# VHH binders against Protein DOG1-like 4 (DOGL4): the designs that were tried, part 99

Target 1, 232 residues: Protein DOG1-like 4 (DOGL4), of Arabidopsis thaliana (Mouse-ear cress) (q84jc2)
Amino acid sequence: MSKMRNLVEEKFLEFYESWVIQLELYLHQLLIAHNNNTMSETELRHLISKLTTHHKAYYTAKWAAIREDVLAFFGSVWLNPLENACSWLTGWKPSMVFRMVDRLRKSRVVLVEAQVKKLEELRVKTKFDEQKIEREMERYQVAMADRKMVELARLGCHVGGESVMVVEAAVRGLSMGLEKMVKAADCVRLKTLKGILDILTPPQCVEFLAAAATFQVQLRRWGNRRHYVTHS
Short names: E, the ipSAE of ESMFold2; O, the ipSAE of OpenDDE; V2, 0.75 times the mean of E and O plus 0.25 times the DockQ between their complexes.

## First folded at step 11 (VHH)

Design zb10 (from z85 with S30R; framework vhh_8fcz_2; at its last look DockQ between E and O 0.77; V2 from the best seeds 0.54)
Fold by OpenDDE, look of step 11:
Structure zb10 (fold): chain B 232 residues (1-232), chain A 121 residues (1-121)
Amino acid sequence: as target 1 above (232 residues)
Amino acid sequence: QVQLVESGGGLVQPGGSLRLSCAASGFTFRSYYMNWVRQPPGKGLEWVSGISRSGSYTTYADSVEGRFTIIRDNDKKMVYLQMTSLKTEDTAVYYCARYTDSGSLPGFDYEGQGTQVTVSS
């Protein structure tokens, strides 16, 4: 069955498509920077700043959209099934990025002991925060069987008149909770990303960001090909 | 056959303005994110500006931000680039390009021969 898209979904879909294209452009620059040792530290920092700004723009748009319809993000129509399958609370799982860091360590990138220590501390913190959110989500999901939801279940398929108001109230309550959880998750994502970038040198940041962007872009491309997904 | 035909280039003094046009045919125009790219003399191809399918979202390279404006007309299958406050470094062949999720990164293709923009005193 084809799902009808609401206005929030349509708008965010177009935004995200644009955003991903820009990400590809930045990825191209990152790859050039990574392969070209002629770029100055200032130039590298500028490129890093552009990427961080780009990511911030995503969350700005996301949070605006979530205020309107957070449920849209739990069935993200702008993502393919593969992307959705890899999503944790409407985005990338924070602890996953440390795999990118580990990849750096296996490459020609040399991390000093102080960096390694800080990264491990950040890893532990990130995992802790992630687990905390998961526990809260679990509690929230269990709590969904509240009076409003029970009422919704009782109403069944006979939704009309006053029943509509009850359903709407129930959905609003759920949405508020979900919005809180999504925002919490996004905060952990942003903190984790910032933490990593603060620990790494500019060249290391470029490599890290290139790896992350590559993963994201390729995941999308692979998923689209595999599932013959078109968002047009 | 996919076709993108650029026009509107020319010689202009620094600080001047030009409006480039791109006529698209041979594909569903409104289904594609459209771009302008340029190739300065002796340099590689560089991205200049992009516009979403509906035109609701526009993006620009840092070098042209605040000076260039990209617009599209889906009914006419046209993309425009309004260039203002032109600089000598804006001298290049300008191409219209559509986004594709296939091929190399970034995913752009263009079919036109481009239009020459020369900024010189």
Scores: ipSAE 0.323, ipTM 0.703, lowest interface PAE 1.4, mean pLDDT 89
Fold by ESMFold2, look of step 11:
Structure zb10 (fold): chain B 232 residues (1-232), chain A 121 residues (1-121)
Amino acid sequence: as target 1 above (232 residues)
Amino acid sequence: QVQLVESGGGLVQPGGSLRLSCAASGFTFRSYYMNWVRQPPGKGLEWVSGISRSGSYTTYADSVEGRFTIIRDNDKKMVYLQMTSLKTEDTAVYYCARYTDSGSLPGFDYEGQGTQVTVSS
């Protein structure tokens, strides 16, 4: 039977679709700025600011939604299966964004030694923060498995009202823990993005943002196609 | 057969107002993010405004923000562009377009002939 969407999923689906279409429009502007070199530094900074604000708006909407239903963000209805398969704790994996940065270093854009050192420091810190989150997630996975076994037993015996309250409290506790974990991961994503943009010059920021937006848009478009040469 | 029929254009003085209409047929209108784009004389197409499936989210190009309003009516399968404080720079052929994830970036599909807006004093 097909999955019925709840109110959180319905609202976020429309928000996310609009958000990605706007990202495509910004990508077009980023490519013009990069390829034609027709924008002044002031115009570049304005465009970078628009992209930064756009990304922050995503997290503002997401954090409002996860307060109501964090589980909607694990296997999201607004993402195709390819996008969901590439997700780490409801989003892009922070350490993987440095693939875009490595592309800059191999591109026509030269990074100075001070930038390279700061980027490496940020990469190490990002990986460290990821490892902390992964350890905490492992604890929740064990707790969820144990909770499911308890829930199965209680469902079968119809235990009294006091047992129901204990189970309900445990369910709320696990859901609240997942929400905390998702928000922690999002904070690492935001800190990593801000850190990269603070280290790069405006032209380098435009190139980085264009690469990141291209990846996200193409992942969505490829995943929405009905057939792939290598996958069914 | 996908069809988008634009209307409501005309000659107007600077500072004036117009309302453009787009009648849609041949597809499930309420399932599409809809847009207005325009082509100024001797120039390429530029995006003007977009509206989400329910109408809950609207976006505008910087050049028209605060002056134009995009509206949709899913029951009548119509999209509108309310234009106020018109400038000479707004002179263009205006098209409505649906968003698709096919083809070029950005993915706008146009089927209509457009409607001419001329702002001249």
Scores: ipSAE 0.593, ipTM 0.852, lowest interface PAE 1.8, mean pLDDT 84
ESMFold2 (binder alone), look of step 11: mean pLDDT 82; pTM 0.836

Design zb12 (from z57 with K98R D101S; framework vhh_8fcz_2; at its last look DockQ between E and O 0.60; V2 from the best seeds 0.00; counts 0 for: repeat SSSS H101, pae E 2.5 > 2)
Fold by ESMFold2, look of step 11:
Structure zb12 (fold): chain B 232 residues (1-232), chain A 122 residues (1-122)
Amino acid sequence: as target 1 above (232 residues)
Amino acid sequence: QVQLVESGGGLVQPGGSLRLSCAASGFTFSSYYMNWVRQPPGKGLEWVSGISRSGSYTYYADSVEGRFTIIRDNDKKMVYLQMTSLKTEDTAVYYCARYTSSSSTYPGFDSEGQGTQVTVSS
């Protein structure tokens, strides 16, 4: 399924490679800030701003790539809308980030009541936005499956050039709809990230960002080891 | 068999410019993310800049952003570091390194060469 990557996918994978390497370097700075308390609040806010900008750059590059070929992010040209109903459109489910916040609360981070209340409000908002996207995805997938059945029935009668053009138009319409939905999901991810960072204090933000970066770097290392083993 | 040879260092006045070169051999150069790291006198290694396999994506440490430019030539198997507006704080031995996923002393950097000395002083 992933044997024949196209040019858009290969370009984005090169970007992602370099992006995670840079995230690993930022993680080094986060760990220094966390362990030594050497940085002032101004310096911590600058580091947090750099991480925020780095995450925004990820989505900027992703949105440019999906504008060229959104289907590359689903691994196959022939998407099965029903099989994809449970997948989170090319990324992490936005509300999963709160599991990381919860882990930090159990270990090292103390939150005041005002922060806890704001985080729960943000969690509810994030969940609401997720469910809205899930309903739109389901509606879209049902509509596309229904149109596929009508188009297949029409093709069963003949094979003319209009039939090919109708199929091509359906593929283009699917791509535009998926692009819109991927961008909507990414916007929820960014809003949730920024919301968490606005609620947490700068030292708490450093703890959170270090945990997130550690997890992302581990995911890339697993991918590299799998690639090495597969080709050896 | 991996070899990285740095050159182009020297003594420069503050505000001056210098261009470092790194010649690579013994590996598939175009398959690796490449980096410059430096070691100031009496201090540990400090990451300076990195460049993706094709050269399409570049990254810089805060202390050098806007002053240094990393470029690569995959046909010649070369990495360059164009340095401008040099400061006394830039005095260090500069090393070319490739990124690997293996464990290393500095995050993911292996196969450092002999380095090239850059000295910025009045």
Scores: ipSAE 0.457, ipTM 0.778, lowest interface PAE 2.5, mean pLDDT 78
Fold by OpenDDE, look of step 11:
Structure zb12 (fold): chain B 232 residues (1-232), chain A 122 residues (1-122)
Amino acid sequence: as target 1 above (232 residues)
Amino acid sequence: QVQLVESGGGLVQPGGSLRLSCAASGFTFSSYYMNWVRQPPGKGLEWVSGISRSGSYTYYADSVEGRFTIIRDNDKKMVYLQMTSLKTEDTAVYYCARYTSSSSTYPGFDSEGQGTQVTVSS
């Protein structure tokens, strides 16, 4: 039975499809910039700014959507199974991007010692923040196995009467907690991204962003092909 | 067979307006992200504007932002590009392009049309 998509899912699906397509356009520009050493610093900074703005737009849309239905993001019907498998709290895992930075170091990108040190500090901080969120999530999940969850389980057998109000309250409580966790995770994502971009030079930023965008786009393409997903 | 047929091009003066049309056939139009791209004389293909399946989301190149408007009619299987405040640098052959994830390049577009010539000159 084709899971009937709710309104939030449908809207965000269209948004995300469009957003990813636009990301591909920016990726094209990033690749050109990376291959063309004639671009001025101003031009590079402009391109970086466009990408950062694009990412901000995603989170703006996401946060609006999770206010309506945060549970939609734990199913993420707009993602293919591969993308979902790589998802940490409804998005990319912040510590993952440091592997991309490491790859840059192995490439033509020469990082000065000061940059390397700062990146390592940021990595440690990011990991710490991730772990903190994970612990909180675990605590939350365990705590939810309380009277409210028991009531939900009970109501799962028969829906009727005064029990509906209890179920709704329980679901609301769960959703509020999840929203908090998702926002916390997103904050770590944004801080990590900003931190990396602040450490790197404009040319290095372009290369990093190109790598990140490529990974995201390819993951989607590969996943769609493998699992015969029909959405773009 | 996928077909995209562009029309509406012409000669206009700087500051003028022009509306381009693209008629689509041979595929489920409402399922695809649609785009306008252009090729200026002696230059490569550049992306101009994109529109989501329902038309709810639109994107523009910096060079045309605030001047161009992309709209679509899924019932008529049409995409339009309203161009205002045209500049000489807008001179190009304009193409309607469908997004495809099957492309090996970024971005993934296909176009079956011959394009429509837009010339902005005093």
Scores: ipSAE 0.732, ipTM 0.894, lowest interface PAE 0.7, mean pLDDT 90
ESMFold2 (binder alone), look of step 11: mean pLDDT 81; pTM 0.819

Design zb3 (from zb1 with Y110S; framework vhh_8fcz_2; at its last look DockQ between E and O 0.72; V2 from the best seeds 0.00; counts 0 for: pae E 2.6 > 2)
Fold by OpenDDE, look of step 11:
Structure zb3 (fold): chain B 232 residues (1-232), chain A 121 residues (1-121)
Amino acid sequence: as target 1 above (232 residues)
Amino acid sequence: QVQLVESGGGLVQPGGSLRLSCAASGFTFSSYYMNWVRQPPGKGLEWVSGISRSGSYTYYADSVEGRFTIIRDNDKKMVYLQMTSLKTEDTAVYYCARYTDSGSLPGFDSEGQGTQVTVSS
């Protein structure tokens, strides 16, 4: 029996599908901007701003959704198996984007020494933040076998009356902890993205964003094809 | 066979309004993200607006934001584009297009003949 999707899953599924489609549109614009080199700085900044706003919208929606059901994001039914496999705490791993930055360094983009230095500093910081979160997550996971969870396990299938309240309390506690972890991870993502964009010039930002969007869009497409995921 | 038939275009003065319609058939309409795109004279195809499967989420190009409204009726298999405060720059052939994750980026599939919108004083 296919697990019936809950309302949060259904809603976010539609949102995310739409969001990714719009990302694809922006990607097209980014690629045009990158290839034509005819856009003014103002135009480039505007495009960058649009992408930034788009990403902010995602997290706004996500955070609203996780308040309702953070557990939905640990299944992420809106993602294909490949996307899920590449997910770190319900999203992209922040340190991954530096590989995209490295690509910029090898491309036509010339980064000045000062930029390289700042990027390296940011990389180190990002990795540190990731590790901190991972440690906290591990700690949390170990702590999951707390009194409430033990009680939940003891109750098993015989849940009724007062037992239901205990189970609900246990689940709420777990969810609250997970929500904190997810938010922490998202903060690192946002900080990392902002940090990179602050270091790069507008043309470089466009190239970086194009690379990032390409990766995301193609990962989805590849995963869908490989696993015969249809959104119809 | 996938069919998208656009209608509602015409000649209108600047500041005027038009409502475009698109009738869809040959596919599960409610499963697809739908779009309006347009081709101005001598220019390439540009995206105008998009709407999610249920209609809960809508998106607009900057050039039409606040002036255009996209709506869909899944029961009737229709997509609409209410255009207000029309400008000369809005002159184009307008197409209804469904999103597909196959092919080139962006994944728009327009099979219709389009409808001509001319904004002129």
Scores: ipSAE 0.771, ipTM 0.909, lowest interface PAE 0.6, mean pLDDT 90
Fold by ESMFold2, look of step 11:
Structure zb3 (fold): chain B 232 residues (1-232), chain A 121 residues (1-121)
Amino acid sequence: as target 1 above (232 residues)
Amino acid sequence: QVQLVESGGGLVQPGGSLRLSCAASGFTFSSYYMNWVRQPPGKGLEWVSGISRSGSYTYYADSVEGRFTIIRDNDKKMVYLQMTSLKTEDTAVYYCARYTDSGSLPGFDSEGQGTQVTVSS
């Protein structure tokens, strides 16, 4: 279904477009670095730092937008007749990044045993944090069902002033809870990314970042809007 | 017909300033992320700066950050590049370009002839 976008959605969509275009420019630099074995370690570390800062800027902008209107980042979860406690709060499940690491290990990146052990420890920690968020999401299932009934009644008729105040307070409480959960998921994503970059050597980081940027740029170009507008 | 017409280049001394202009026509200007790219003598194209559709978000290459400012005027369909503290390394032909979702990476196109900037003693 098609939904009207509000100002928060429109502003963030413009930011995201510019952010991905800048990521494409960094991808060009990463591909040059990947193909050039004589690039200095200082140059590689600078490029990795630029990419890390760019990813932090994404979350900074997202959190500002979520503070304004967290519901702008959820699709049709409130209208779905069947809710899914495993739906991942406005993004990729944090542990999915390890699939990319695994692919690189099989094809191009050689890891020493100490790195493999540290990556497995990080994978376990990331999965643990995901499970905690999943349990919190389950508690919100009942609150979401109660809120759906109240919201549908509000849409179908006018209510008295006391009922309106109760509905407004309930929506505010739900929005604050959702903001907390989305930020928690984003913190896991960012900590996992930084953890991977700390374990990998600078050339390995360039390989990983190039693979990640390639998929993000291509996904945007394929027109996937799952994070901003959803139709079911 | 898409047209991008660059102007404002010239010869300047190191430490000098220039303002480049780009006049756009033949497309919905406010619908495009816009860029400045440059081609130094004997080298390939180098991205310089970019600006979002509304002008709210700007980006710069490391080599020009803090010295160059990109701005746009959607009413006049203009993009500008304010350059200060110019260095001999900034010598190039400067083009404005719109971002497109082409199959190639990066996805820029430039239709103009560019404007020459020469920084020399």
Scores: ipSAE 0.434, ipTM 0.763, lowest interface PAE 2.6, mean pLDDT 78
ESMFold2 (binder alone), look of step 11: mean pLDDT 82; pTM 0.833

Design zb4 (from z35 with T59Y; framework vhh_8fcz_2; at its last look DockQ between E and O 0.40; V2 from the best seeds 0.00; counts 0 for: pae E 2.9 > 2)
Fold by OpenDDE, look of step 11:
Structure zb4 (fold): chain B 232 residues (1-232), chain A 122 residues (1-122)
Amino acid sequence: as target 1 above (232 residues)
Amino acid sequence: QVQLVESGGGLVQPGGSLRLSCAASGFTFSSYYMNWVRQPPGKGLEWVSGISRSGSYTYYADSVEGRFTIIRDNDKKMVYLQMTSLKTEDTAVYYCAKYTDSSSTLPGFDSEGQGTQVTVSS
């Protein structure tokens, strides 16, 4: 369904579009690095750093935007339906990235025993944190039928004057809770990503990041083709 | 027909500056990200810089970051590349290129121009 975009949606749409383009450029570099054994460790680390910085920039922008309107991210207009369907609390599910790691293991990449152990520990931790957030979200969603929300429901379509204030208060309360959950999820994402990159060697990091970026970019492409989505 | 006409190249000493221009026609200019690419002697095409539709976002290759500035004028259908602190390794034929489509996703860009030669030599 078509809806009127608010200012937050419009701004973030523009940001995200450009952010994805930059990601694609980095992906190209990652692929070159992966296929070219001539790059030094220093060069690889630099490339990894650029990617990590790029991801940090996304969350910086996201967090700024959610402070204004977190609800925009629960109907992300900058994403296609496929991307949205694959989203967990407004982003990628943290535990999903371990599939990328598993892919590395199936490739020519050799992980030493110490790395495997650390990755498994991280996997367990990530899953635990993920589940914790899910439980909190569940509690929050059940609790949504609080007094304010009930009042909102009671008011129905007859919103005006004092009723508007009640509605706004209800929405604010909801938004605050959602923002908390989204931030918590993002923290787990960032921690998980950092954890993985800390365990992997620079060449392995490059391959991992390439795989992750490829998945993200392809998901967007597939979704756009399937649904004929144009964002600008 | 898409037309991209580059100009502004020339011979310059290391540390010098040049400003390249690209005149675009034959397509909805403001609907496309625009780019500069270059082909050094004996090498393949290298992406140099990109600019978003509105010009709000700019991108640079690591090799030119901090030295080159890309600008566009949608009213004039022009793209510019201000090059400063030029190095010998910047020697190349420079081309203006638009993304293949108006979407936010790559696969590549189209270069239809003849390019402009930039030679950095002492």
Scores: ipSAE 0.074, ipTM 0.547, lowest interface PAE 2.7, mean pLDDT 87
Fold by ESMFold2, look of step 11:
Structure zb4 (fold): chain B 232 residues (1-232), chain A 122 residues (1-122)
Amino acid sequence: as target 1 above (232 residues)
Amino acid sequence: QVQLVESGGGLVQPGGSLRLSCAASGFTFSSYYMNWVRQPPGKGLEWVSGISRSGSYTYYADSVEGRFTIIRDNDKKMVYLQMTSLKTEDTAVYYCAKYTDSSSTLPGFDSEGQGTQVTVSS
């Protein structure tokens, strides 16, 4: 990773560390609600709303930062290498969230037939939207590589300011395309999250949100505690 | 040695205001997310508010949002909690804490002060 951080990276690093600390506090509340059968539906819905709002706040901050520097979100300085390695287009892969739902169905969450049907429909739609984004990303990258790499190859034998301007234009064009695809992926993530929470009952939502927060916190803790072997 | 010294508590009537202060020493203050936590009578610790390293991001428990404001001054190594519209349920010992990475699913807090008593009663 770069030794020097730009302003976008510095600001988002501070935001993200604070955001995760707050997620851990919400996880504590989710675990209490999971173990407490006396909470009303209204109280559970309030907690779920707090989690939903917290996740939306992440995307609000992310989209503001992406307008300034989308590349900061590919190999982010606020994530450890394990977290970065698990990212799909700067975040969790939408279709993979259903593995958490599947695990909950196996152990703790009982779903009625209507919920199972709706979840399967959502899973299929999520995979379809995800694949559409992947095809658009591949098409965009191939088209950019064909055009921009040819122009850069022509300029690779030049030593003038014109080659710097062409490289800058190519990077700017790539950044705009990446911003579009990242926002599209984030919209699928938000739609999938909302869809799952709309299908599940409030106690089931608490179970799901607790599992998701636990996974995120565990990835961060495990990745932060590793050490490197020194090679000579 | 990490040291956090809370002050500014007292007895106030419902609807009143107080400003709590926390003086920090023994660590690089500007490198840490800082918190206020409280312990109501006969209850466990509960998180109240947190503030990011520069002060740019603040967070509040539901019970205090809109009434309390957390502020930090990195030059003076101080954290403050401005409390308004106080309620009897705000009665507690208030502690200042820095966040540390935790091995548990609970947020890790490094609190070593004596706290400051806030009592709200009519």
Scores: ipSAE 0.415, ipTM 0.748, lowest interface PAE 2.9, mean pLDDT 83
ESMFold2 (binder alone), look of step 11: mean pLDDT 80; pTM 0.822

Design zb6 (from z91 with S59Y; framework vhh_7z1x_3; at its last look DockQ between E and O 0.01; V2 from the best seeds 0.00; counts 0 for: pae O 10.4 > 2, placed apart)
Fold by OpenDDE, look of step 11:
Structure zb6 (fold): chain B 232 residues (1-232), chain A 122 residues (1-122)
Amino acid sequence: as target 1 above (232 residues)
Amino acid sequence: QVQLVETGGGLVQPGGSLRLSCTASGFTFSSYWMNWVRQAPGKGLEWLSGISRSGSYTYYADSVKGRFTISRDNAKNTLYLQMNSLQPDDTAVYFCARYSKLEGSTLSFDYWGQGTQVTVSS
C-alpha cells in the first residue's frame, strides 16, 4: 500500500529533489576544484560560500515546513529507507562529520597541530550537545504519556465533536515539542558545520565539502538501488 | 587595494598592557583568517596568534599564550591584539597579516601592514 502524502510532504519532496540536483552540480565543481587545483583562493572561497548558502537554503525550507507539519519529517517520504535509517532527529548526526574530517587527515591534507586540537575540541563539544538533545528527547518521550495522550488513547478511532478538539490539541502539543527538538538538532548541525569550516583552510574546506556531498549522494544512490525507490 | 593598518603601539613599562588594532580595507575581511606576527631587532619574523574567519577559533604561540588575546570585529573590519604582562622580550614591530594558504605545517600570508612599534622598557 502506498502511503498517502499530505501537502507538506509533496511540497518538500519537490523541493528536496531540486535541492539534491543542485548539490550534485556543486559536487562536480568541488571535485574539479579539488582534483585540478586550478582555482585561486578567492575562487575557492566563493565556491565554499555557494555551498554554505545552499545548505542554509535547505534549513530555511525545512524550518518553514516543520512549522506546518513537523511529523512529515519523522518518516520522510523524500528519503529512501537507508537514508532514513541513518537519520538522527530528521537529519544527519552531527558527530558523523568528524569521520569525514578523519578521512582528510588520512589523505594528502595536512593539518597543523593547532587545527587538530581545535577539531578535537569541537568533536567533544558536538558529542556533548548531541547527548544533551538525546536526554531531552528521552524526557519528552516519557512525558508523552500525559493526560492528553491517555485521553487520545482512550478515544481511539471513535472521535467526534468535542473529542476532535481534544485530539487536535494533543497532537499540536506533541508537534510543538518535536519541532523544538528538531530545531535544536539542526542548530547543532549548523554549528558543527560552521565550526569545521571555520577551522579548515579553503582547500581543506573544499575537500571536506566534497567528501560530505559525495557521501550524501552515494547514500541516496545505494539506498535507491537496494530498495528500488523512485522519487518523482 | 588591500590595506592593513596597525595602530596602538608605543612605549610601556614591564608588566604593562597595550592593545593593538589593525584596520582592514579593500577586501572582505570576514572571509579571511587574520594573524599577528612580530619582528624583534636582529631576529626573524615570529608568528604570535591567529584567528578564524568568524572569530570562533583562536591560536597562540607558546611565547604569548596566556598573556595575549586576539579578537576581531568583522563589522568594523578590525583585528585586535590585547597584550598583557608585557616583557622586554616583547619589544618588536608588530604586524597584522592576512592568511593566504597553508604550506605543510606553515601558515603563509599575502598581505601585511606597515607594522607598529612596541617597546617594553623600564
Scores: ipSAE 0.005, ipTM 0.250, lowest interface PAE 10.4, mean pLDDT 87
Fold by ESMFold2, look of step 11:
Structure zb6 (fold): chain B 232 residues (1-232), chain A 122 residues (1-122)
Amino acid sequence: as target 1 above (232 residues)
Amino acid sequence: QVQLVETGGGLVQPGGSLRLSCTASGFTFSSYWMNWVRQAPGKGLEWLSGISRSGSYTYYADSVKGRFTISRDNAKNTLYLQMNSLQPDDTAVYFCARYSKLEGSTLSFDYWGQGTQVTVSS
């Protein structure tokens, strides 16, 4: 068990470092595309497809790792403390992304009325899905607390191998519930991302993807600098 | 304390091949992403390639994809760059660069070697 947790964390740490480096390389391409208004729609769609594929690859790897150890994704060793503090169920909060879209609208991106309406519909749907997941998690936490209270009562009366098995069963139950909730949250993230990209034009998609990648890279950079300066 | 020493540069005809090596000392080589960077005369630094700690992940700039291959031997504390199909615009000083763990960025190198000259001319 201990070896498997260490192996999952080590494998995903190297994967995630690689994934972020590739994201940063794609960010350079997005910035070039933003500055070059002579790129064809076909060329822009190809670049957008690369970013979409890159995001899907993250979830493919994550879901494989979660089957082995979902708890590794809560307080992850591949993230700095700031990145971990900003996570909602092991990732970016879907509703937050609309604040990024709103900021782009105010400063540099003009959306037509039909796009604005579709984005508002998506925002409402996304928030609804978020709240549903939050309520499901709350119900799950109550159920697990009830089971933990039974376990603690038994431990107060019994000491030995039976107590270890009860604790292990409780942890396994928590892990299975967390896996379900994390995958549900990831599905909302993927649907929200695809929904936004379907509503935006290719140049607008490039702007959005560049902003999102920039935020992620900067959060990692700033958090790493504060963490290591404070502790080194 | 940290030392990176590049070797293997030289004069090569167009279409030729060259293998660069970088020996590392003064740090735990296997704990760091490593990179190759070059600087042509009168130009800025150009990142070429990077390799993960174990060697499981490699990355290349578009300008060198398919022609260059990065590899590492952690037992020998050595980073390699195999360069094939060399052209005159590959003429540059080539540097081995250590990726800074603190920033997690391809542009964040904290140590470089002195470089090795590669000249491609007919």
Scores: ipSAE 0.318, ipTM 0.696, lowest interface PAE 3.5, mean pLDDT 83
ESMFold2 (binder alone), look of step 11: mean pLDDT 86; pTM 0.865

